# VHH binders against StAR-related lipid transfer protein 7, mitochondrial (STARD7), part 22

Target 1, 216 residues: StAR-related lipid transfer protein 7, mitochondrial (STARD7), of Homo sapiens (Human) (q9nqz5r112to327)
Amino acid sequence: FQSSGVQHHPPEPKAQTEGNEDSEGKEQRWEMVMDKKHFKLWRRPITGTHLYQYRVFGTYTDVTPRQFFNVQLDTEYRKKWDALVIKLEVIERDVVSGSEVLHWVTHFPYPMYSRDYVYVRRYSVDQENNMMVLVSRAVEHPSVPESPEFVRVRSYESQMVIRPHKSFDENGFDYLLTYSDNPQTVFPRYCVSWMVSSGMPDFLEKLHMATLKAKN
Short names: E, the ipSAE of ESMFold2; O, the ipSAE of OpenDDE; V2, 0.75 times the mean of E and O plus 0.25 times the DockQ between their complexes.

## First folded at step 15 (VHH; framework vhh_5c3l_4)

Design g3 (from f1 with S54E; at its last look DockQ between E and O 0.92; V2 from the best seeds 0.69)
Fold by OpenDDE, look of step 15:
Structure g3 (fold): chain B 216 residues (1-216), chain A 126 residues (1-126)
Amino acid sequence: as target 1 above (216 residues)
Amino acid sequence: QVQLQESGGGLVQPGGSLRLSCAASGFTFSDYHMSWVRQAPGKGLEVVSDISYEGGSTTYADSVKGRFTISRDNAKNTLYLQMNSLKPEDTAVYYCARDYSPEWDKWLKELGMDIRGPGTQVTVSS
């Protein structure tokens, strides 16, 4: 009567595969970081990086869309009102597309080195959709090599959409600016630090003032 | 903050009529182009009608032309849509929108800025 000892094999612990479900492309929500009189600023983290994308929504009622648009295209005038500009030059113009390659050198807060940008800009007036668009993107250009004097910003993107309230030539418009760059520095998580480094809110205020001045 | 509130939707038989209203607040109503947009089940947003800031110019989708009339009362901050000869194909949620474009709406919505109201349901059925 051989008692067949049924060896109860203990159940193998089910390895809880903690599925890192965090990889689903959950579009990170915009966080408001600044609320000013004429504009609001949002940021969101760029996935896989320590960087942020920024978005500004603003409204002006005392200048026209066209005036505001034209001031942004005038690089010579910008050199007069933007004290952070060390250099701003159009390097190349494509007559067919209307695109321009620019070299922009700007002051950064001490003790940081100045930064230089090489970027292509394009602008358009879309009458059908009642908007003006300004787009800039970093590029490389053989005539603008890197310099030891400046830190080259290699990733830069800016898009501004201007939406008139009435028309391109009447006071009043909304604008949306979307901006991202890698200034080759670690920005603190706080918006104030970004403002000091990138100066976007101050720039927009100065741009508005410059537009008002140009109108008169 | 921009506020838009639609009203006047409901159930109606084919060939019937409805009048939608949109109450606007939080912005200078007379400075903006206004639109009615609709979303039918399983479909995207469609612009139904547009009106200029002073009401001097109006446009209509081909599907509603001759049947719908957009109007506005700037003194009352109100947008209207008169819908006549309604068809089952007009069944949708109808939204009032300020200066509507699909891209602009999308971008502002991501920021928590609504340029459309919550919508009003229009159902055309026998």
Scores: ipSAE 0.475, ipTM 0.753, lowest interface PAE 1.1, mean pLDDT 89
Fold by ESMFold2, look of step 15:
Structure g3 (fold): chain B 216 residues (1-216), chain A 126 residues (1-126)
Amino acid sequence: as target 1 above (216 residues)
Amino acid sequence: QVQLQESGGGLVQPGGSLRLSCAASGFTFSDYHMSWVRQAPGKGLEVVSDISYEGGSTTYADSVKGRFTISRDNAKNTLYLQMNSLKPEDTAVYYCARDYSPEWDKWLKELGMDIRGPGTQVTVSS
């Protein structure tokens, strides 16, 4: 959802705090909330909100970094393997910046209404630092006003960094995905348990399988 | 769980030599590029040298070129740095790292994941 390769859902806070939401102190510590075979998931609270930042660290040894990068950018392929996609379109490409604006509409599980995202993305290959980068940020676009059909996700940003083990075209890489809700917009509170228990894990597993199938 | 452990540091006179070693475990060593990185007193981190996963390509900082040699033994999961003609400005903590990047190091360290070992002190003084 951030780039074409990631599904995200609004989080809700856990009752792990002393109930102080105005705490100063800045920057909370990262808490690991899932440790699976191919990836680990952390979160930290966003001060003054019920939302979280998330980080995923993952490793795959059976696909190349370039395959993984390209599958996330391919919106037509995304619609084929991600059954949750209702709509995914490139609205605009800014030739000067190389940025693209997308509209993404996705199912959420009952009782959650379907949500839509309008976001700008950029992507690059940085050979000097041996990484590929995909970044996305929610924006407003005149051609895609909010609709009562869907719950607009108004604020978020994401970054995925992919580091090859060997080269961009040999199997093996690590990735780090960072997603944060922007505190300017709140989300329904019931999504946190779902996101950790199934939303993010299922998406990441489907992305891996889609990358494998695109390979052969 | 990635483990990197440096050794071979110490006190040496100017013009002397030291050989640093780094024992690696918890990952497939032969699949990763490796780096030596140093931090002199009051300074930031400086990449000293990089070596490709197979050992065929190496790079060096200008300040150490011709004096230092990076190497690896993939059968022993060990990275090396031979340091010759040592100078007082080589005084630093030397870190073994998996394919060092300043941003990657920072981001993973925030999660409790290290791409560097704890380091070994090298002191060049008469």
Scores: ipSAE 0.750, ipTM 0.887, lowest interface PAE 0.9, mean pLDDT 84
ESMFold2 (binder alone), look of step 15: mean pLDDT 81; pTM 0.820

Design g4 (from f1 with T59N; at its last look DockQ between E and O 0.79; V2 from the best seeds 0.00; counts 0 for: pae O 7.5 > 2)
Fold by ESMFold2, look of step 15:
Structure g4 (fold): chain B 216 residues (1-216), chain A 126 residues (1-126)
Amino acid sequence: as target 1 above (216 residues)
Amino acid sequence: QVQLQESGGGLVQPGGSLRLSCAASGFTFSDYHMSWVRQAPGKGLEVVSDISYSGGSTNYADSVKGRFTISRDNAKNTLYLQMNSLKPEDTAVYYCARDYSPEWDKWLKELGMDIRGPGTQVTVSS
């Protein structure tokens, strides 16, 4: 509790240093951090943290948009091709809204404990706008309380939009993925470095290969 | 690298005609829907016309229907816009683009991805 007479305000740039951001709240520019054959990766600082929001623009010409979309929704198949997944199950499906709540438990790089996520996802095929959309966001659900075995991630957002080159059932598409989370770690800089060097690139590569293998 | 280069703009009197061309390289042109987009002075971007990857389906803004014709030659990797009965309000920079919605255009622009060419100026004046 302060009185109106004690507020002196010398410049203290500590908060600006932690965020690595411009002053006055202007949104930071996207910085490209990877430029590979099939995708480009950018990042943008999250205000007041050492964490980043990530964006991926990718293109594949050897699988269909529908195959790529469906592989990401298939939780049983995900557990087969993604070795980082410890647990992935649908907790609740709301047939009216089309939303699903999932519990996802995944390895993090040593020495970080495994993390778990409770998130709602929604997905749709938008024929009018010629795109497919997958959106996920961290939520709480009474059926999945926190466990001491895992670190609960409470801030997580993921959005992917997929635009076919031709149709949803012919090879070729572009996608845009926007992703962020707060893994609640004492190693935030290590986690950021891992995301760029291994986490995101390896996930995208494995997803592509899983999509190719699902094409029969 | 994706490259799009427009040509065929210029100064034309009202009622005149122009044919715009766009040479495409760095991607499989026949896999993409394409569009012409214009920006008039003091206005935002407007999608003028779209064409499907095969050329079998086209769409036009109401302001140009019946006057403009979009076409493509997939063997030459070239997109065209035939503009007839030009009006002063058609004055704009015309861009060739891979066909993206306004929302996609915003997302890609934020990333510094230029899915459009440098544009060609069309001026309709007496």
Scores: ipSAE 0.470, ipTM 0.692, lowest interface PAE 1.7, mean pLDDT 84
Fold by OpenDDE, look of step 15:
Structure g4 (fold): chain B 216 residues (1-216), chain A 126 residues (1-126)
Amino acid sequence: as target 1 above (216 residues)
Amino acid sequence: QVQLQESGGGLVQPGGSLRLSCAASGFTFSDYHMSWVRQAPGKGLEVVSDISYSGGSTNYADSVKGRFTISRDNAKNTLYLQMNSLKPEDTAVYYCARDYSPEWDKWLKELGMDIRGPGTQVTVSS
């Protein structure tokens, strides 16, 4: 009566495949970093980078959407009211699309070198949806090579949507600006400081003032 | 902060009527275009009707034209939607929205800002 001892092999520990669930593109939440009278500023990290995307939501009631829009398109006028501008030139225009390539050189806080941007801008007025749109994106252009005098910002994107409260020609609108760039600086702890130093809030305030001035 | 609060929804039989109201606060109501949008089960948001800031102009989706009437009282900061001859296909959550566009709503929502109320349920059933 040979008792066949059934050796119960202990179940091999199921390797917990720690599924790296971290790769699901969890839409990073916007963090409010500034609350001003006329606008709010949010940021969110850009996945895979140490950079942030910024959004500004603002409202004005004392200027028209068209005035605000037109001032942003006027590069010559910007040179007059924006003291940070070293150079701002339209280097190419496409008549069909209305797109323009611009070279923009701007002061950075000391001791940082000035930065230059080459970007295409496009704008549109959407009457059907009652909005104005301004879009800018970094590009390379053969007539604007990099210079040792400036740090070239190679990544730059800006989108502004203007929504009138009433019409394009009546006072009052909301705007949403979405902005990201790589100014080639160490970002993490200085993002808010950088945004302040980069003058975005100041820029928007100056832009508003410039718009008011242009109206008069 | 923008606040919108819908009311007046409920259960009605086909052919019945409802009147929705939206109480607005936190902004100058008279300066904004206003809309009613709805979301039926399993469907996206649909603009039902809109009204200009002054009330001088109104628009309606084809599906509700002749049955629904949008109006506003700027002195009371209130938007209205009179719904007559209701159909089962009108069953949805109805939202009051300030200057509504899908893109704008999406962007503001991402920022934790709302241009719509929480909605009111309208159910049309026998």
Scores: ipSAE 0.017, ipTM 0.327, lowest interface PAE 7.5, mean pLDDT 85
ESMFold2 (binder alone), look of step 15: mean pLDDT 86; pTM 0.878

Design g5 (from f1 with I115L; at its last look DockQ between E and O 0.61; V2 from the best seeds 0.63)
Fold by OpenDDE, look of step 15:
Formats: sequence, C-alpha cells, structure tokens
Structure g5 (fold): chain B 216 residues (1-216), chain A 126 residues (1-126)
Amino acid sequence: as target 1 above (216 residues)
Amino acid sequence: QVQLQESGGGLVQPGGSLRLSCAASGFTFSDYHMSWVRQAPGKGLEVVSDISYSGGSTTYADSVKGRFTISRDNAKNTLYLQMNSLKPEDTAVYYCARDYSPEWDKWLKELGMDLRGPGTQVTVSS
C-alpha cells in the first residue's frame, strides 16, 4: 500500500504586473513662471515632448481692446516697433474668410540662427460673447520654401483672446495668450529661459508700448 | 485677488422668493460686467442673468425671464439677484461671476484663477 505522497507544489506567486497606469492623460498642471505688473506667465509640459506650452494672462487699463487688437494686425507697424523682426510679410489673403498667410523671420539669441515661420492667422470679433480672438497656426506654403539661411519652425500655435472690461472702445481689458512652438532647439531649458526672460514678456511689453504710441 | 462671496440662498417653497447677494472685492467692481450662473444637480453651468458694468443693460435666460431681476450697487461692490415665483427647476447652486463665459471661465480655472464665488445653494421644494 505505497502511499503516493502528492507533493502539493505551492502555486507560483502571480507576478503582479504593476500596470504602469501612469499613462492616464493626467492633465498636466500649469506652473506659474513669471508674475509681472501687467501679466502672469504659466507653462506646462507638452505630453510626449520636451516642449512647453505657455499661457499669459494680462490686464491693461490704459488702452482699448480695439486699439490693442488692431496693433497686432498691423504687420507694417510691427516692423517698426519689434526689433526682432527681420521679415514679416503677408503672402496670401483669403477675402472670404479673412485669413492670411504670413512669412515671419525673427532673430534668435546668439549663437542661434534666425528662425522663420510660415503661418496662417485668423481674427474675429465676437460681439455676442464679448471677445476678440486672434489665432495663428503653422502651415506650409509653396511660395515659401525652406531656406538654408533660417531654421524653419514647423510647429507653431498662438491664440489670443481679448475680453473687454466695459466695451471694445473703452479702456480696459483682460487677455489670455496661449502659445507653443518648436524652435528646433536641442536644450529645452534654453528655450524656457529665452521665452521667460526675453521672449514673450518683452514682446508683450513692447506691444503695449506700441499700442500706447499708436493711440497718440 | 478677485473675491466673490454669494449669500441669501436657502430652502423655499414653490412660488416663494429669495434674494441673493454677492459681495465683490479685489478688483474695480464698477468696471466689469457681472453674471449669475447656476448649476443644477447633474447639469452643467447655465447663465441665469447678466448685467453691464454700469447696470444699464441686463439679460436673462428664457427660463427665468419675468421672474428674476439682476441688479448691482457699484458703491457697495454688491451684485443682487431677486428671484420670484421660484420653481423646483430653479434648484441649483448659484454663483456670482465676473464677466462670465464658459470658455473664459474654464481657461482661467486651469490657471487657478477663480472669477466665481463658492456659490450658494437654492432649493425649491414643497
């Protein structure tokens, strides 16, 4: 009567596949990186990239929404007050939609090469929602091929919303600018530094001054 | 910092009345349009009424037109909503908001900028 001792092999511990649940699209939080008198600047990382999206919230009380809006549409005037502009031209206009394709060449900090942008811009005045909107997005255009002289920025998006305090023609408004681009830089930190220290803030200050000057 | 604080909510029977108040601080109240928005259970935010910065112009949602009255006292930095002939459908949290639009509010909220108060509960029930 040979008692066949059934060796109960202990069940192998199921390797808990720690599912990397970390990929849930956790909406990356905005980080404030600058707090100035007339505006605040936030950034957030763009998922899957080393790039950042920027957002500016600003307020002015000494110019009208319409003045501020119009100065941004005036490319010829921008060439006068924005020293970083090498070239700024409207290359195409759609009369029906009011959209324009622009070629913009700008200085970058030394030793970086100048960058050029080809983008479509659209603007609208929404009376019902009491806002003005300016939108720009990078596009390709056959009349503006890439040049060895400049680094083409292929990814560019900008959206500005202007919200009047009172009306479009009375002093005072808030604005929200959302911006992202890929300037084709190897060091994200340098881009951040430039954007925060001299890029966007300086531009906005100059834009404000240009608006004030145009009013007079 | 923008501060808004609603008051005056509560429980009321159908056909009853309430008056909501909103105390504003941290900004020039007289320079901004103001709104009352509400959120009913399980529903999104709805604009109830708007008033211009001077109080010279007002708008109302169709659902509250003729029953609700928005007003403001710029000297007191206070917004008001008189609610008459209340219905069960008016049950919601009511918020005071500076220059409200759904998109604008969303964007600012993401930045930690709240242009609404914490809200006051209005319950209309028999």
Scores: ipSAE 0.567, ipTM 0.821, lowest interface PAE 0.9, mean pLDDT 89
Fold by ESMFold2, look of step 15:
Structure g5 (fold): chain B 216 residues (1-216), chain A 126 residues (1-126)
Amino acid sequence: as target 1 above (216 residues)
Amino acid sequence: QVQLQESGGGLVQPGGSLRLSCAASGFTFSDYHMSWVRQAPGKGLEVVSDISYSGGSTTYADSVKGRFTISRDNAKNTLYLQMNSLKPEDTAVYYCARDYSPEWDKWLKELGMDLRGPGTQVTVSS
């Protein structure tokens, strides 16, 4: 479940998510849960819950970093290739800072109710440090109150860093995605199993295909 | 599996020279920017020099500019660092790194992924 927002520069994870802190810093070890040709997936427990933070390291050599970056920002295109999206709208945009607030409504696996997210995103291209960054974080917004039809996800964070192999406009890059949310469910184990087995892998594969098709 | 192996370190007197090499395998070397990064005793990591994937662009830390020269041979999958006019403060472990940045290195190491080699010791003393 990719959302595309970036604060400049990559916001560091909370202290409990930093890998160099000892147990006194409340950091847990990352566990690899998937190792595919184009990406690897890890997870780490979120303190006080049965939920996980996820990290993806991925590589593509057949699309450019700029194409991959732009496809994630294009909300109208996302609605065409991501069949799970019920609604995805920009609620507010600050042209000066580049921050945007979005409302995202998405299907969840049966029998879970659909979830909705209100989040701020920011994105940037950092030529000096040779990277593109997208970050998102859940917020409250007066124009989008909670609705009984959806389960509001209130804790949601996403950060993606994209590093070109060569340049932003030549094929080839690595990316690192860090992602967490609390989708709240009667059966949290079912949601966690779905995320690893289907949700994240399917999203990443669809994003790659959508990026390839956007080249045309 | 990304593999980087440094060599060419050793003990050298002040004013001397060394040439470090780094053999790369497990990835398409010519697609990646490369760096030399060093860690002096009790200090953090310092980027010594960067070189673009083609070799067409290089940068150097102020402390080594004019004394060190980074180069690469994409046909041999090898990165080099020529170190001249060595000083005691150049004493460090020198690492060959793929597409280095401090945050990127930290995050990948937390996952058990190393995009640096094991390093080669350079000691400058009498």
Scores: ipSAE 0.701, ipTM 0.865, lowest interface PAE 0.9, mean pLDDT 84
ESMFold2 (binder alone), look of step 15: mean pLDDT 81; pTM 0.822

Design g6 (from f1 with T28Y; at its last look DockQ between E and O 0.85; V2 from the best seeds 0.66)
Fold by OpenDDE, look of step 15:
Order: sequence, then structure tokens, then C-alpha cells
Structure g6 (fold): chain B 216 residues (1-216), chain A 126 residues (1-126)
Amino acid sequence: as target 1 above (216 residues)
Amino acid sequence: QVQLQESGGGLVQPGGSLRLSCAASGFYFSDYHMSWVRQAPGKGLEVVSDISYSGGSTTYADSVKGRFTISRDNAKNTLYLQMNSLKPEDTAVYYCARDYSPEWDKWLKELGMDIRGPGTQVTVSS
């Protein structure tokens, strides 16, 4: 009577596949970094990078949407009121699409080298949706090679939407600006601070003042 | 901060009527276009009606034309929607919105800025 000892093989430990659930694209929340009288500034990290995307929501009641929009399109006037501009030129214009390629050189905080941008811009007036839109995106252009004098910013995106309160030609509108760039530097904490504290906010304030001045 | 609060929703039989109200605060109400939008179960947001800042111009979705009337009292910072001849298809949460567009609403919501109220439920059922 040979007692067949049924060797109970201990159950193999189920490898807990630690499902890396972390890759669910948790839409990074916007963090408010500035609250001013006429606008608020938010930032959020760009996934996989050390960079931030910025968003500004602002309101003006003393200028028209059209005035504010037109001042942004006037590159010659910008050279007069924006002291950070070293160079701003339209290098190409497409008549059919209305798109323009621009070369923009700007001062950066000392001791950083000046940066230059080559970008395409497009603008539109959407009457159906009651908005004006200005979009810019970095591009390469054979007529604007890199220079050793400036650091080329290769990643740049800007979108501004203007929403009139009443009409395009009456005072009062909201705007939303979304902005990101890679200035090709590890932004020390102080550079981030500069962008947040003096860069974009100062620009928007100057833009507003320039618009007021142009109206008169 | 923009504040909108809808009221006047409820249960009504087909062919019945409701009047929605929206109390607005935290902004210059008379300077803004206002809208009623609705969301039916399992559907996206739909613009129901729009009214200009002065009340001089109004628009309606085809589905509600002749049945709904949008109006505003700028002195009271209040938006209204008179809904007559209600149908089961009108069942939805109704929202008051400032200068509504789907894109604008989405962008501002991401920033924690609400241009819509919390909504009021309208149910049309026998």
C-alpha cells in the first residue's frame, strides 16, 4: 500500500505587476504665479521637460479689441515702445494665407546672451465666434541662418485670443495668452523668476500703454 | 470673481412651461453677452440661446425657436429664459454663461475661472 505522497507544490508567488499607473497623462494643473490688476498669470510644467507653459488672462476696458490687436501686428511701432527689441523684421509674407515669417532678436537679462527667434505668425478675425486670434510658431528659414552673436530659440509657441465684451470697435475685452518657449538655457530659478516677475507681465503692461498711446 | 447662479428648474409635464433665472455678480453684467447652454444626459453642451449686452439682439437654437425666449435685466444683473411648450427632449441641466464659447469655457475652466453657473435641472416627463 504505497502512500503516494502528493507533493503540494507551494503556489508560485503571483508577481505583483506593479502596474506603472503613473503614466496616466494627469493633465498637470495650472498654478497661479501672479495676480495683477489687469491680468493673472499661470504656469504648468511641460511633461518630460524642465520647461513651463504660461497662460495669461487679462481684461482691459479702456481700449478696443481692434486697437489692441493692431498694435501687436505693427512691428515698426513695437520697435519704438519695446526696449528689449534689438531686431524685428518681417522676412517673408504669404499674400494668400496672410502668414508672415518674422525674425525677432531680443535682449535677455545679463549676463545671458541675446536670443533670436524665427517664427511664423498668423492672425484672424473670427466674426462668427466673436474673437480675434494671433498665433506664432517657431520655424526655420534659409534666409535667417543662426548667428554666433545670438542664441537661437528653436521652440516657441504663442497664441492670443481676444474676446470683445461688446464689439471689436468698442472699449472692453478679455484676452487669453498661451506661451511657451525654450530659451536654450537651463533656467536657473532666477530666470524663471525674471520671466514671471518682469518678462511677460512687463511686456503686457507696455503693450497696453502702447495701445493707449496709439489711440491718442 | 464671476458668479452665476441659475434657478427655476424642476419637473414639468410635456407642453408645460418654466422660467429660468440667472443671478450674476462679480463682473459688469451689462457689458457682456450672455447665453443659456444645456447638457442633456449623455450629450455635450449645446447653446440654447444668446443675448447681446444691451438685449438688442437674440439668437436661438433651431430646436427651441418659437418656444423659448431669452431676456435680461441689466439693472438687476439677471438673465432669464422663458421656456414654453416644453418637450421631453428639452430635459437637461441648464447653465447660464457669460460670453460662452466651448473653447473659451474650456480654457477658463482649466484656470479655475468659471463663466458658467452650477446649472439647474429641467426635467420634462409625463
Scores: ipSAE 0.467, ipTM 0.754, lowest interface PAE 1.1, mean pLDDT 89
Fold by ESMFold2, look of step 15:
Structure g6 (fold): chain B 216 residues (1-216), chain A 126 residues (1-126)
Amino acid sequence: as target 1 above (216 residues)
Amino acid sequence: QVQLQESGGGLVQPGGSLRLSCAASGFYFSDYHMSWVRQAPGKGLEVVSDISYSGGSTTYADSVKGRFTISRDNAKNTLYLQMNSLKPEDTAVYYCARDYSPEWDKWLKELGMDIRGPGTQVTVSS
């Protein structure tokens, strides 16, 4: 997930009964936190941490799966439509595996430092299973050492699966995004989850509009 | 929410025939590929047959080729499976599914989102 639409003012925390009975080898169940017209958002605690994993299910009927897939790979176009991006560059590409390493620097809510990510991504079209897949995860790369100017996010993973309704080149598809991130903030995890929930609609709408504009 | 309801299962003799039906609602049926998936006792899910959204393309598991025919009526939002020359190994619960894949089914079910119906039992005796 490459969204940076986090809002600064989380709601005041309320009393919670958050338990960890599942920490004895059972995963927590997915909890829905947003139900919108074009997408739904769930979260699930990551065992042994204070973090959540997030999952989005979304649907669009006015753009093709291939265009949606390609827009997410186009780093130069991303910089044009996502005002929160400070830097997004391909550092290295392995032509044998097709893997790419990227450096992504993004605004973060005032007064905190901007965050930067170094991550590897891979992408493929799986005809047999009728889906397109984009996968990313944080890595270390000697060409991109940490800078005191930014907070390096060291724990980041993202998987998006896109399934066409009809074909890869006809309008209509569903997608499933699974995402986790450690932005290294002082906020409790429910405040971070609120920030994700507040920013997710804006990011997905911008991505949708960017896809429509690239199609036309 | 996708809703699928299978019917037409039952007990038949070896060599007999059954026609399964699946009523679909909660989505635009004619926009989606559809699948029949079965689960034999003590076994995992097996894709029996797939049909494209228009009905123009079909595929079959090797074990049922030449005996089973998938079809759809987009005007009635209904999927069918004609099962001929039934064998004891065809005994299973049969599920109607929207564009089935094992991982996609698993991921959505974890979220409480079903892409399969509750199934209909087919039993081919002795």
Scores: ipSAE 0.728, ipTM 0.872, lowest interface PAE 0.9, mean pLDDT 85
ESMFold2 (binder alone), look of step 15: mean pLDDT 81; pTM 0.824

## First folded at step 16 (VHH; framework vhh_5c3l_4)

Design i1 (from f1 with K106E; at its last look DockQ between E and O 0.59; V2 from the best seeds 0.60)
Fold by ESMFold2, look of step 16:
Structure i1 (fold): chain B 216 residues (1-216), chain A 126 residues (1-126)
Amino acid sequence: as target 1 above (216 residues)
Amino acid sequence: QVQLQESGGGLVQPGGSLRLSCAASGFTFSDYHMSWVRQAPGKGLEVVSDISYSGGSTTYADSVKGRFTISRDNAKNTLYLQMNSLKPEDTAVYYCARDYSPEWDEWLKELGMDIRGPGTQVTVSS
């Protein structure tokens, strides 16, 4: 569900396309599970689990890439449009790298307990390669220990790449979101089914509407 | 849905010229930057030239600067590459691509989405 990250890492980020392989070393293939007007959704099994890695390709022509990028970074605005958010706070910012650690607490559908995430995000604009990148991953942070109120998601990775059609400040772009969840976290099969049927689609549509309303 | 089809390749002597064309369909051509990329035998992909969506801005690899000219006709949904003063090291398969990036190409290809055409062979030899 996340759209955060930073490009200020000294070494180049690793390619998003590293395959998910089974125990015999063979790459699992992406299966398309949804094809909607504004986006397509694929999934790929994570070997040894009942969980999936997800990939979304989407296109919008009515908002700018910069608007879409900025809405995802704006935690105060996220709390206004995402009714599932219980808490979303920046815990720490590394001034050198520009990376941020966040604590995110969110509702999950009944009968699941609310979950919380502690994650680092990085984000960057790469004008040379015509690309914006947001990356997040779960971390541990001493200021945010686990609490019995919430189920801590201990492993989570997300990357979104946004490519302008024209420029960062003109309408039109494609994006590619890659998301994987913790194979060691308790996610029942009905939660996995919910992700495809409503969780991911609803988030993406609400994000688009939020971007439209914030358009300047 | 995105479809790109290159043409105009062939065999030519050193010092000769060729003009490549790329017909585009399945997307709004005038909204996208375009690229020519090439793959010489046994080598990886090299970006030859880029052109902005309007045609107002172009860039070239150092190896082709002054010899090649990229252009586009948005009314005909066609991208061009004029190749002059050809050298044997220009021998390659030339691909038309929609705003080429190596990482973007790889990621979308894994999903069955191509951002470049099948290519056209250019051979420069005596």
Scores: ipSAE 0.739, ipTM 0.881, lowest interface PAE 0.9, mean pLDDT 85
Fold by OpenDDE, look of step 16:
Structure i1 (fold): chain B 216 residues (1-216), chain A 126 residues (1-126)
Amino acid sequence: as target 1 above (216 residues)
Amino acid sequence: QVQLQESGGGLVQPGGSLRLSCAASGFTFSDYHMSWVRQAPGKGLEVVSDISYSGGSTTYADSVKGRFTISRDNAKNTLYLQMNSLKPEDTAVYYCARDYSPEWDEWLKELGMDIRGPGTQVTVSS
């Protein structure tokens, strides 16, 4: 009577269904990095990158929304007040949409090479919602090939919303600027610091001054 | 810092009246459009009423038109909402907001710059 030893096969370990925790991409919280008289600056890391997105909330009471808006559209005037501009040209304009393709070359802090941007810009005045909007986005354009002289920034996005306190033609408005780019360099920590401490704040201050000086 | 503080909320019976007030500080009150917005349970924010910086223009949601009246006293930095003929559907947290728009508010909220007060509860129930 050979007792057939029923080899109890140990139960196969239940495959722990790694619950696909839906990585609800925890939108990283904005960190305030600067608080100035006329604006505040926040940053948040871009997921999967070493880059940051920036957001500026600012307020002015001594210029009109329309003045501030128009100065930003005037590329020729920008060449006069923005010393970091090496080149700024409209290379294409769509008359129907009002969209423009621009080639922008700018100085970067030493020892970094200058960068060039090719981007489309659009603007709108929304009277119903009492807002002005400026949007820029990087694009490729066959008339603007890459040059060995400049590092091409391929990822660039900027959005500014201007909201009047009273009207487009009366002093006072709030604005919100959202900005991100990939300058294609591992910015040493000190370069990131530069962008936050000098680059963007200085630009905004100069833009304000340029607006004040602009002859309507 | 922008500060808004609502008051005057409470429990009322249908057909009753309430007057909400909002005290504003930390900004030039007379330079800004002001709004009352509300959030009912399980619903999103709804604009109830708007008033221009001077008080010369007012708008109302269709649901409250003829029953609610928005006003402001710029000398006192205060916004008001007179609510008459209240209905159960008016039950919500009511917020005072500076120059409110849904898109703008969402952006500012992400930055921790909420331009609304903490809100006051209005409950209309038998």
Scores: ipSAE 0.462, ipTM 0.766, lowest interface PAE 1.1, mean pLDDT 88
ESMFold2 (binder alone), look of step 16: mean pLDDT 81; pTM 0.818

